# VH-VL binders against Gonadal protein gdl (gdl), part 13

Target 1, 194 residues: Gonadal protein gdl (gdl), of Drosophila melanogaster (Fruit fly) (p22468)
Amino acid sequence: MADIPATSEGSANTSEAVVEYQQPTPEFLQRKIYFLVDQLRTYHSELPENLQTRISYDLLTELANCVLNDGIFVIVKALMELQHETERHLIKIRMQAENEYEIEVAEWRSKIKDPEELRHILGLMKIKHTKKLHESDTKIIEILDQKVNDQQSTLQKAGVPGFYVTENPKEIKIQMFLLDFILRLSRLKYEPGK
Key: E = the ipSAE of ESMFold2; O = the ipSAE of OpenDDE; V2 = 0.75 times the mean of E and O plus 0.25 times the DockQ between their complexes.

## First folded at step 2 (VH-VL)

Design x5 (framework fv_roconkibart)
Fold by ESMFold2-Fast, scan of step 2:
Structure x5 (fold): chain C 194 residues (1-194), chain A 121 residues (1-121), chain B 112 residues (1-112)
Amino acid sequence: as target 1 above (194 residues)
Amino acid sequence: QVQLVQSGAEVKKPGASVKVSCKASGYTFTDYYMNWMRQAPGQGLEWMGWINPNSGGTTYADKFQGRVTFTLDTSISTAYMELSRLRSDDTAVYYCARGITIFGVDYFDYWGQGTLVTVSS
Amino acid sequence: DVVMTQSPLSLPVTLGQPASISCRSSQSLLHSSGYNYLHWYLQKPGQSPQLLIYLGSNRASGVPDRFSGSGSGTDFTLKISRVEAEDVGVYYCMQALQTPYTFGQGTKLEIK
């Protein structure tokens, strides 16, 4: 896991390097918020009509204010990368199942000379393989669902509007659209005068 | 039997929008990512992006960001690709394809039949 | 973007003879998982692309054993041990290591 920096001294630990960046002006921040809200309203208009009523413009405004600080984009990206790292252990299971099936089929073709007996055996192998892939895929989905729960908890703790731990499929779907909105915003650059 | 069936060919004027559908059958729609590709006449394949039907999450190629939108209707196992502000160079066959995004790796095991979109003034 | 380069672009082959197609990437496609995120597709005339090889060397379901994929990192090869008439079409490699996913320019296999 990533270490959480714990600082007992807080602001006492400031950089000695004088790197004074100009603070964003109130005018710049206001324009950026308006840009973000406008983008979110565009995304909102693309939602199915039943979901448009479930996601308020107030929530979109709160979300725009939340992502005004790029720290939220860093958190979301880190969660996606952690998910991908977890997934890398899962693909081996599916690949091994496919390889095992092909090897076993080839062995039976080599050993059985009677066409009817071979057809029956290969039919049973196909059923076994299909069941094994279904069980593997179900377990992969369950693990990914657990990652979604972890992401909900992390985003809720980070104070991102609209995120909380829930098992309700309709609420999860709303949160997934909000997550998509955040990811889409993270790929945009705000350049005044464009 | 897995099948992806796309909507029919369309002719559009520059500046218009087109919405292509891709109806899935033979599997659990929410278990696999849906990818979109296009191919201009006589040219190679170009990836446009993917949508995760389980989460609604999308990724768009930068070239199409701001012009393309992927949506879903899970009640009928259908994915949609809408491309706006059409130009003549958007004339292409558009494909949907089923993929698995595990470890960031998508391979497309089933493809739709393709939808020809012609943009002509 | 990761650039994928195929060679040759045109491949005339005599029926029953072997064929080989090269695919090179501008950066390594070897992921920390140990797999190469490279896949091969075949597009027959007038048809949608179909999957041949995934993750560098694994044959897709229904693909004849005369097709094989090899290579690692930046250099990959698709081999056909004995070309049949139904193998005519355009072959594409694709990287899926990072978005945007990118395809090679394609190799057209023709019977001479």
Scores: ipSAE 0.000, ipTM 0.435, lowest interface PAE 16.4, mean pLDDT 81

Design x7 (framework fv_bermekimab)
Fold by ESMFold2-Fast, scan of step 2:
Structure x7 (fold): chain C 194 residues (1-194), chain A 122 residues (1-122), chain B 107 residues (1-107)
Amino acid sequence: as target 1 above (194 residues)
Amino acid sequence: QVQLVESGGGVVQPGRSLRLSCTASGFTFSSYGVHWVRQAPGKGLEWVAAISYDGSNKYYAESVKGRFTISRDNSKNILFLQMDSLRLEDTAVYYCAKDITMFEGVDYFDYWGQGTLVTFSS
Amino acid sequence: DIQMTQSPSSVSASVGDRVTITCRASQGISSWLAWYQQKPGKAPKLLIYAASSLQSGVPSRFSGSGSGSDFTLTISSLQPEDFATYYCQQANSFPLTFGGGTKVEHK
């Protein structure tokens, strides 16, 4: 789907933020949040200006505080894995439809002996195949839209700032960038200033 | 060699149910979409329902949607039509029909069964 | 739904006559049209698919033409076995729909 900033993650993330075991000190947490805020500000600076104005620095600070809890990374990674599984399944279905079309074309080439009749029917089959692909693509979009709604709900319930259920494309796009920020943070290894 | 044989028709009362079957032979049943087409006595042909070769996609005429269910058993080469909440206007000979092409069908019917009559008691 | 209108509803003809049956779709269906022949008490038989392609085993006196919304089935020289009812069917989109039929009868 072009409206979802999908990262081509074929494999699961191997890295997670590192924290002191058990109870981190207030000083450690403060240094970690400054590190996370700095990273988020870097990500923010890479956005187009119109998007930068829609994501406040206050929101970035709230997000940094939220992801101090490693459980948030676990939730986000689980949601991304479900999304990737769904996307892989939909790609396979579309590839299967293409393969079936090629088999159909071969069958018609075998059955029709007249070149003019063959050209005619193959042309019609291509038109019908294109229409069937449009129907399939529409269904895929509906499935992906529902997944976005489910993800928004899950993240909102988990208390992740900036996430809420919405059908507004501009708001969904902002949330997708925030989700990408969280994923990028989950790949960073925070080493305390030794 | 290609043969489709319908069964299960009969005399029913309004509001009751019937299940029609169509047994296929002489072709690779699991590779073809199949359809149900009906014809009321003295009237024209009316398309009723279709099922894709693998059973994943089902299509219905609006007049039967929610009342009829199409299904297939590819291991036994049988097509089914479960007809619930039958109405007098469902009186017809029901034909099963095979799509002319494999897999992605073009929805033309090269072979038809002999038909099975569904009618109502007075 | 795409409505298929056949004309005429019946035609009286003699052996050797040229018979023309027309079918009109309420929307454009490209060439996604088939013609069937049905004799009393029997299942329909496919004659023409994709508007103009003759099904194997069907005599060459049968021909189909047209595209878009207007289609014609022609029997160039009617034979005794051709007295039957003929139906057009659109395959452009679901639900699939048939014309009302044209009965070719003896004069």
Scores: ipSAE 0.000, ipTM 0.466, lowest interface PAE 13.0, mean pLDDT 84

Design x8 (framework fv_axatilimab)
Fold by ESMFold2-Fast, scan of step 2:
Structure x8 (fold): chain C 194 residues (1-194), chain A 122 residues (1-122), chain B 107 residues (1-107)
Amino acid sequence: as target 1 above (194 residues)
Amino acid sequence: EVTLKESGPALVKPTQTLTLTCTFSGFSLSTSGVGVGWIRQPPGKALEWLANIYWDDDKYYNPSLKNRLTISKDTSKNQVVLTMTNMDPVDTATYYCAHSITIFGVDYFDYWGQGTMVTVSS
Amino acid sequence: DIQMTQSPSSLSASVGDRVTITCLASQGISNYLAWYQQKPGKAPKLLIYAASTLQSGVPSRFSGSGSGTDYTLTISSLQPEDFATYYCQQYNSYPLTFGGGTKVEIK
């Protein structure tokens, strides 16, 4: 509807707005919910068929009601920043470990003249490198599993529908799509008129 | 075998600057995910974290002491140096350096030096 | 800053006893908790990290448990070498903070 436009976030630069809170009307909230549900249904239609059956339209309606509270967007964004920071750290650590390994390999290639001796030394170095990565990866997996549980618990306590503590990979995957839906909604603003 | 050892003055006068050196072996502070931290313990009191330095030269300080602390490393010498300005009698403590592992910018300490006692008195 | 409160501050026990030490965080620390053992005149030694994972070489009589804000270190059958002061440490966020310590004394 032309009377219910979605707008991008306004830019903040020099103005410090003096915010005067005005309670939304029931009509405004009803229109906003319809807008949010419509957006969520579009996102739902993009899911694989097996996941579409796992996420009900009733759940989407509950989710729309939940995100009327802007505080939910703050929580979700914070959790996703922590997830992205974790991914950045893993990539950085693995890249540095691989670079160090390559430097060490290059040093041995320059020092050892006998091909058989070099092959033996490089074999030992590869075993050492593989063991180091395995030990690191084991610790990382434990930390990531705990972080997922914390995210689930935080969202459940905040009253976000569809979130609860689970170790089932299929259920975790559904929750990840729900997080993506919330993030996509957070990039939109419902702002009829000016 | 990972080993760390602290060195520095046993006695420091009030208002002076303390410099402590941690010399280590069995690991390199150029290895990704590796850091070295400084922790102190006043006689009969709890452990207090001071500062950490990492393989990528990233540095973290205890906010309550940040304006007094500087941490640096010399990877070629296997050394980490902590400097603390404006020493006071309440800074009397055993100072430890320790090996740490960071994956997400947070640390626990798996190997510790023996500690060095620093007494601050006039 | 995350405050770490240990209880009790001290306890008396006999060889063979089950000993339990508690650590309470002022906010959720997501199992980013380590336990250290410190014998008189010596440096601390890491026992447990990630709340429940034993450091290599640590006897199986030591175990850690807990979640959120409440964590426990248990020694299932106290040995003579276990008389020491124990510290918890959170590493969920900077600054890194330690508990006040629990001294395990001979009864």
Scores: ipSAE 0.000, ipTM 0.457, lowest interface PAE 12.1, mean pLDDT 81

Design x9 (framework fv_pozelimab)
Fold by ESMFold2-Fast, scan of step 2:
Structure x9 (fold): chain C 194 residues (1-194), chain A 128 residues (1-128), chain B 107 residues (1-107)
Amino acid sequence: as target 1 above (194 residues)
Amino acid sequence: QVQLQESGPGLVKPSETLSLTCTVSGGSISSYYWTWIRQPPGKGLEWIGYIYYSGSTNYNPSLKSRATISVDTSKNQFSLKLSSVTAADTAVYYCARGPSPEEWLKELYYLSGYFDYWGQGTLVTVSS
Amino acid sequence: AIQMTQSPSSLSASVGDRVTITCRASQGIRNDLGWYQQKPGKAPKLLIYAASSLQSGVPSRFAGRGSGTDFTLTISSLQPEDFATYYCLQDYNYPLTFGQGTKVEIK
């Protein structure tokens, strides 16, 4: 099983055993970066023509250099997990609002005997619920937009090429493709000598 | 359940402006992208453009110079204006609901778009 | 723009048949492909999104497969209500583009 280790020459003794570390060779790093660039060029070739011109070969090479640091994969995966947790939480909030509405409707159905009066009351309840969901949805989008900005900022600070805070949909789309490239690379194991 | 209904003149003279409105009922126009799609008689479907309820638009480049999509959140409506029409603009025009930004953000490395609700379509004939 | 080509342009089939329709993109579109059904005089209806995800309320006999440039829609056991024209749509990049359509006609 081949991978490029992040090691340093020395010894560690956190137990009775002494372990020795080695730095990766320049030849090994050069072979790995050629492998990563080749993979990225394949991903790039799958992009629409107008996006291919937005993602240069230089950017792909810098991205390959960046992900030689395995810590980048850890950061990206952690950010994706945090995003997923946040989305799950927001979905639960939305579902709770729907459940509250159903309970309230059921209570009115049990109290009001006149069909016309009940129809009028349920109509007002639906209007109130729709307004409440709209306000909730707007707040959820604001939270999600802030999370996207936080992720863009974090990746920029980590030195990942092509990431910066932006609200431009075209630029966000490019960053989403770059994020996909990084995630796909994180699932690969490099075999020395290829 | 969300429903969409197109309205506007069925006949437009060459060189004039085609104007259509889509009325949304059963749900708010807010938080979604909305689209216009057309289909010339006996032919396939052509995407015209998108509008987000906040007013942001994207158009098919083939129609961008002539097409304008606008939204009126107070009336729960969005509209299409297509200027300088010719016989080639004769088609059934559909309005449809596109994705929500919330859904786009669920899958960071993919954009998931689809048209889940459609109007019945309205035939517009360009003739003198 | 991304060109979407469907095959065949039309086919004849009987109730109970397995029907396969293909769609090819002129460049890679990942899984950003939807399938739509249109009956004469009606608006299109979403069947499949993200290449393989079945829309709520659509019968399980409809299945989508594929990624990149080659996509397939399969109807495992054709029903009378399935005689229609089917369109693929890429939503990978603007402008959004449809295939030319495949007509499924009664044999």
Scores: ipSAE 0.000, ipTM 0.438, lowest interface PAE 12.6, mean pLDDT 81

## First folded at step 3 (VH-VL; framework fv_firastotug)

Design v1 (from f5 with heavy chain E102R; at its last look DockQ between E and O 0.29; V2 from the best seeds 0.00; counts 0 for: pae O 3.8 > 2, unsure alone 74.8 < 75)
Fold by OpenDDE, look of step 3:
Structure v1 (fold): chain C 194 residues (1-194), chain A 124 residues (1-124), chain B 108 residues (1-108)
Amino acid sequence: as target 1 above (194 residues)
Amino acid sequence: EVQLVESGGGLVQPGGSLRLSCAASGYSISSGYYWSWIRQAPGKGLEWLARIDWDDDKYYSTSLKSRLTISRDNSKNTLYLQLNSLRAEDTAVYYCAKDQYRFLTGYYRSFDYWGQGTLVTVSS
Amino acid sequence: DIQLTQSPSSLSASVGDRVTITCRASQSVSSSYLAWYQQKPGKAPKLLIYDASNRATGIPSRFSGSGSGTDFTLTISSLQPEDFATYYCQQYSSWPLTFGQGTKVEIK
């Protein structure tokens, strides 16, 4: 009766190092804000003088504070992706219309042997196609305009300074710059101590 | 489709000035948001010169800013470039281009439509 | 100014080859604001890629862009006869806008 020694399975206490997500210190956040403001000032300085006067340092400071929340970058990224998908879709639709026209033209050229008749048919097709493209372009503009409003509204609701729903081109221009600044900042890596 | 046609190129003496035109068709200069001039010296790369946007804000290359003027005439649907105090190094094909426009990205500074270019030769 | 350096300056390839061109920036290009152009002799440049990785309208799928920060790449997966040209990268992250010196792709 050989006593098989019970091998004590050493419970490897995998101390899951709870990486205590140490909340950034106020000092860390302050330094990060200064860094972001400095970057924004750099971007601001690249603008024409007339635009520099329209974008205040206070607004830049508010923007820097706003983007401390990584959620803003996520929102902007999502909006950007949606914008890109929309644009691609619209372009494809337009290209399809153009391609269909070319195919139709080729078909008529193959079927019609009388040059005068062919010229007449192609002329009518061109007129119809031009009209269709114009209508398509108008619709594209409308869709894009709506997207701008949606973006403005989303960013406004998110508390991003300088964003509100407007159709004023001058105001939209400012918002475009602000959005560009946010996108630029989203690509920066803040390293403490550098 | 946007079509751009540059004109005004030719032989110019050193110290002189050039005035180039870019006639746009199929798209309004006033609605195009961003329009630029780019040049290319013979056998060399591309050099951006200037941009004008829909609000007549103007951007220039740092090195040529003092000599360059970009403008437009909406009634003629035409973009212009003036370059003063010409040098031999200003010999190039000059292109006008339409910048891409995107609502979300602010400064979309890539060029989706180009003219065929106009040659300027600066020589005595 | 952001300087863009392309590598190589020239290359020889055969139809069907995979071609890779690199563009290095002297400083970080924000938000991947980089474009690629194709230029054929006596013609204006044609936009291929924008925002580092997006194909322009009508550009074949064999063209692709990648990269971020300071290092960007244009790839042609299978070179076609019509792809023999000079390629340029361009940054639009900061003023002034700048181009690479170009990469000439020649037939082997």
Scores: ipSAE 0.027, ipTM 0.624, lowest interface PAE 3.8, mean pLDDT 86
Fold by ESMFold2, look of step 3:
Structure v1 (fold): chain C 194 residues (1-194), chain A 124 residues (1-124), chain B 108 residues (1-108)
Amino acid sequence: as target 1 above (194 residues)
Amino acid sequence: EVQLVESGGGLVQPGGSLRLSCAASGYSISSGYYWSWIRQAPGKGLEWLARIDWDDDKYYSTSLKSRLTISRDNSKNTLYLQLNSLRAEDTAVYYCAKDQYRFLTGYYRSFDYWGQGTLVTVSS
Amino acid sequence: DIQLTQSPSSLSASVGDRVTITCRASQSVSSSYLAWYQQKPGKAPKLLIYDASNRATGIPSRFSGSGSGTDFTLTISSLQPEDFATYYCQQYSSWPLTFGQGTKVEIK
């Protein structure tokens, strides 16, 4: 933030110097769109034919225009980091439950000397653990399904073409490929003349 | 825990047919994963054969597509591969494998879980 | 289809050696979507590296991957006794999925 004289006389003075944030030129943006569309067409051509027919070239052009705003890459990378953290956390919870079971088994083996009593107790512990694990896995699936919904909603509100809330597995699959395309674009560096 | 168990291998005659099974446990085969069959001839490398997706889309190796059918039965949590018009070069260990669904559950499409394999021998 | 050619087809090495295996693709592997697997006799393959350079869960840091476009490498910085196996590359950028022919690493 610079000091700017507050003068409103208008005579003999040049316009006040304004420190402005630079915007990309329209010509630069047009070349960047062409580059992005070319990359997206390559990714599209790599898909099986049945998926190619479900992702139109018009949609690829809309997507290229959408990601000219660097903010979309930031949003998508943040969503992927959240997905990462969520999946790591869920795996850790499941591994903790397995570790706790193994510790409990070891404690019973140390406590109970009679082999037949030990087998009975360990059998009961295994049944209890199996049920606990099933209930945990059900919750994990529900959490992951909610994450898909949240991601769809976030991308839709950000104006990313092709994203909307749906439970249809075939539509979710298309959106996942569109998201993969965006992530692949986010890792590229645009260089003029390419 | 994910477990994949192939079965249905064995000795078959040339020109015959065979149906391989892959019983999955620890995951539902309809829960957003890709499932593939891959084979390995004795002393040779790996060859991808077919893939079925959680949404029932199916894909086949170009060279083998006329002789292969991949399918699943969600109620048995089991994947199948039908091999027709068997030839000596179809002798191999056949694996089923799970590909990670990159966005929801994994960060790569490489195969993170494999079955033990089932041997198919084509000879008379 | 993208064909993957590994070099060498086999090699002999001693414990402690640095081992480099290459995988060359017949066309560009977009976004470096390439994996490396280790397979020991009688066992299923095990994932080592994905996306060209990321180690899979539980893989020791002596395994590293690099490359882009058509040329990829797997490096074992200090070979251990358990590393004698056959190694495969696999691309998943372009349909259909394809594997390299394998590289056998033997004890000298």
Scores: ipSAE 0.648, ipTM 0.829, lowest interface PAE 1.5, mean pLDDT 83
ESMFold2 (binder alone), look of step 3: mean pLDDT 86; pTM 0.890

Design v2 (from f5 with heavy chain E102S; at its last look DockQ between E and O 0.08; V2 from the best seeds 0.00; counts 0 for: pae O 4.3 > 2, placed apart)
Fold by OpenDDE, look of step 3:
Structure v2 (fold): chain C 194 residues (1-194), chain A 124 residues (1-124), chain B 108 residues (1-108)
Amino acid sequence: as target 1 above (194 residues)
Amino acid sequence: EVQLVESGGGLVQPGGSLRLSCAASGYSISSGYYWSWIRQAPGKGLEWLARIDWDDDKYYSTSLKSRLTISRDNSKNTLYLQLNSLRAEDTAVYYCAKDQYSFLTGYYRSFDYWGQGTLVTVSS
Amino acid sequence: DIQLTQSPSSLSASVGDRVTITCRASQSVSSSYLAWYQQKPGKAPKLLIYDASNRATGIPSRFSGSGSGTDFTLTISSLQPEDFATYYCQQYSSWPLTFGQGTKVEIK
């Protein structure tokens, strides 16, 4: 009856180092805001003068405060990616239409030996193609406009300053720059003390 | 087909100014959303200089902003570039270019049409 | 500014060879807003690829682009005599617009 010694399973207390997510101190946040505002001012200075006058420093300050929440960057990046994917898709569709036309033209050139008949066919094809491209372009614009509106609405709901639903091209242009600023800021790593 | 023809290049003294023109044909500058100037020093890479958009907003490279002016004359269908206080380092072939996909605002900033370029030599 | 570094700076290849050129960005290029250009001596650049992977109009199928984030690649599947040139990448994700230093493809 050999007494098998009970191997004491050493309870490895994995002290899960609760990385206490120390909430950033007010001083840290203030410094971060100043950093963000300074960056925004730099971006602002790169704009045309007419746009500089339309984007106030107050708006930049509000924007800096808004982006202290990393959630805004996530939202903006997601929206932009979606928009860009849509744009790419639409452009590809247009390019496919163009390529199909070229292929068709080449086929007709190979099949039709009479120059007058070929000229006639190609003329008709060109007309049809031009119309198709015009329709395609119109649809592209409509889709993109809707995407802009959706983006505006989402950002407005998220509380991002300067964003509201509008079809005014001048206002949209300002919002596009603000969006660019947010995206640029999202790429920055704020390091305290540098 | 869009054709771009640059002119105004030549020999210029240091401290002087250049004024380049880009005549466009086959496409209206006024209907084009974005037009740019790019330069290339001899044996070097490409450097973007300036852009003008459909609303006459002007964008410049950060390093050259104080010396550059981009403009257009719709009646002449011509793009212009002025560069002041010329230096030897400004010696380059200067290209005008049209941006791709003018119907897409803000994000697509590649260049689908280029002029043949005009050489500017800054030398005493 | 986003710096673009191409690799290699130059290469020698033969007709029929597969050629690969890389372009690395100093920071992420949003939405793969990267273009590739071909430039022959004494000529203006010609757009080859836009949006990292889309061929421009009239560009042969032997040219292809790929990549995302910071790493992009231009591939010529079978080099033709007319493909000996300098190639440039360009980002249009952020201002200012910037180009790579170029890659010269020379005949072996």
Scores: ipSAE 0.021, ipTM 0.583, lowest interface PAE 4.3, mean pLDDT 86
Fold by ESMFold2, look of step 3:
Parts: C-alpha cells; sequence; structure tokens
Structure v2 (fold): chain C 194 residues (1-194), chain A 124 residues (1-124), chain B 108 residues (1-108)
C-alpha cells in the first residue's frame, strides 16, 4: 500500500486521488494468516502422499506469517525471471554443440571423396560428438546446481521458512514445492471474510 | 529449438508388450525436471499416462499403473515407456512431453514441448 | 481427480468470427493452473495459454484466456484460416493432471 498525499494546491483540474491506507489491526492480520494457511493446506492436500508427509502444517503456518507483506513475492518474481534466462542459456549451450557437429560433418562430406574413408571419419565424428555432448551436459548440471544454491541462499537470507542451502535432491524438491506455494499465494487477492 | 522424437510404435498383438523411445535434441534430459507420456486414441482426447521426475520419482495413471513402466537413459538422452498386456483400447498416438522447466517451482505444470507422436496399433 | 468438461464439443465458424470455448472443472482449479492447447490433424498439441490467461511464447494476441475457480474460457477474437483445429484445456493444480475432452473448430 502507498500513502498518496492529497493535493492541497490551487490546481483542482486533474482527478484528485484520495488513497485510503489500511493500518493492519491484530484482527485483520489474524484473518489474513488464517486465509493464507487455508490456501496452503489446500495446495498441500493436492500433493502426492509421499510429499505431504514431508511438509508439516507448522511449516505452512510459518510460511503464511512470512508472506504477510508483499516483499517476499517480489523476490520470488525475480527468481522466476532468472529461471527463464537460465533455461534459455542452457538450451543455447546444447544447441551450439549440435550445430558444431553439423558444421564438421558437412565439411568432411565436402572434403572426403572416398565413401569408405568418409564413413570411417563420420564414425569418429559421432564418437567425438557424443563425448562433447556429455561435457556440455556436465557443464549444464554445474550451472543448474549453482543457480539452485544461489536461490536457496537468497530465500534463506530473506528469512523464508524451510529454505537453506542443501544438495540433497529430496530436500531440494520440498523447497521447490514451497516456492510453488509462495508463487500461488502471490497471485491471490486477499478478500476478507469467506 | 528443443525437439522430442518418439519411436517404437507399430502393429502389436493383443497381450503383447511394447517399448517406446523418446529421443531429445537441443536439450539435456538430465537437466530436465519433469517428463511425461501422453496418448491419444484415434478421434479422441488426450490422456496422461506416466511421469518421471528428476529425482527418479515415477507416477502412473491409476487405471494403467500395473501395465506401465517409465524410465530414462541420460547417456542416450532418451526417455522410455513400456506398456504390457496390450489391449485394443491401447491403440493410440503416444507422445512424450516436457513440463515447463523450473528449478524454482512445483510438481505440476503445463507441457511446453511435445514430440510428433508414434502410432501404436493393437490388432484385434 | 478434477474432471474437465469443454463446451461446445464442436462448432462451425467462418474466418473473422469471434470464437469462445468454455472449460468447466468438477472442483476448483487452485491458482488458475489451467492451460489451453491447439492441435491440428496429424500434429502434436501446441501450448497456447498457461495459468488461465498468459499467452505462451509466439502466440498471437487474438488468443486470450480468462476464468478462475471452476469456469475458464478461451477466446479467439478474429478467427484465421490457421486456427481451424481442436482445442483442449488441461489443469495442473491437483494430481493427477487431467485434460478436457476437446472442442473441434471447423470451417462453416
Amino acid sequence: as target 1 above (194 residues)
Amino acid sequence: EVQLVESGGGLVQPGGSLRLSCAASGYSISSGYYWSWIRQAPGKGLEWLARIDWDDDKYYSTSLKSRLTISRDNSKNTLYLQLNSLRAEDTAVYYCAKDQYSFLTGYYRSFDYWGQGTLVTVSS
Amino acid sequence: DIQLTQSPSSLSASVGDRVTITCRASQSVSSSYLAWYQQKPGKAPKLLIYDASNRATGIPSRFSGSGSGTDFTLTISSLQPEDFATYYCQQYSSWPLTFGQGTKVEIK
């Protein structure tokens, strides 16, 4: 919410905006937390059972408290933009390796006239290409691991419950679902009442 | 840029088995998070079959789980679906698909990349 | 399981027409996690809309999505020759993933 001061000048020609701000009462915050917890419990119930048992209701309550203001949502939006940029970069890396292979094959086809010699060299090019793709895929995994680490660190420093640096795949998967829950909350408009 | 190519379809006898392959190019399946198989009977709608996650969790449609196996071979950049005890209603085009990639979020997403499909025909 | 029912099952339209397709869910689709796909004969489905209203990359602005809860709509504001196809909705808020039965858009 923003506090927009009323125009007190003699200029009344533009639309005068009176922005009413809401100072949260304890009752309002309690209702908002219950609303958020209700949403999080719904999201939790939509998971397969093996994931439900790994996310406690206490953690959902802590998440609800954490996102009472919109600051965490700004961070999550920025992380989503980073994900899209990272995905584009990883595709480019893999495509470069495949394009280089196509170029090398085309050059050898124009250079070698004897069919048996060409067949032999193209066989060697396939072995080289397979090795190069493996090296590219290893680099791609390293980039992903670093981005996951950076994401975890960012959310941990922001005080988001359930986030910490880990390399354990099962723990990472839980954090991905917690982020999904936060993203889903970020798209809601809170309506007091039912 | 990303391409998925299914293969292994064709004519199969009732009670038989088949193994479908999905070869990826322009993308490393070892860096992907969620991979699915979806089928479409002739003139019918889409039916989700199975999903393999990056941590090797596997999920199957309730009606077909006893007959399906999903797997992957990262060194070949290829996904697999095995379907056993084939029936006439298994006649369909089988697609592999990738969920929208995200290291940030969630178990479920929409499918942004699809293969061209491979036709499986189960002769009566 | 969330069942999705599309309406109509088929329709005939002319180039330039406004076309509206409805997808109704058997229970609320949390967070509007609903997608729309276009499928032409002999081709794979193509993602048009995700999260109910966001156009996928490269999708023309004549395609729009709306809705929340149990009721969702795909609109084609001015039908083009390449838009004659079958359209599917798909929810991804709750396991398992499910699709609508499809809506065929034909030349009148």
Scores: ipSAE 0.624, ipTM 0.799, lowest interface PAE 1.6, mean pLDDT 84
ESMFold2 (binder alone), look of step 3: mean pLDDT 87; pTM 0.898

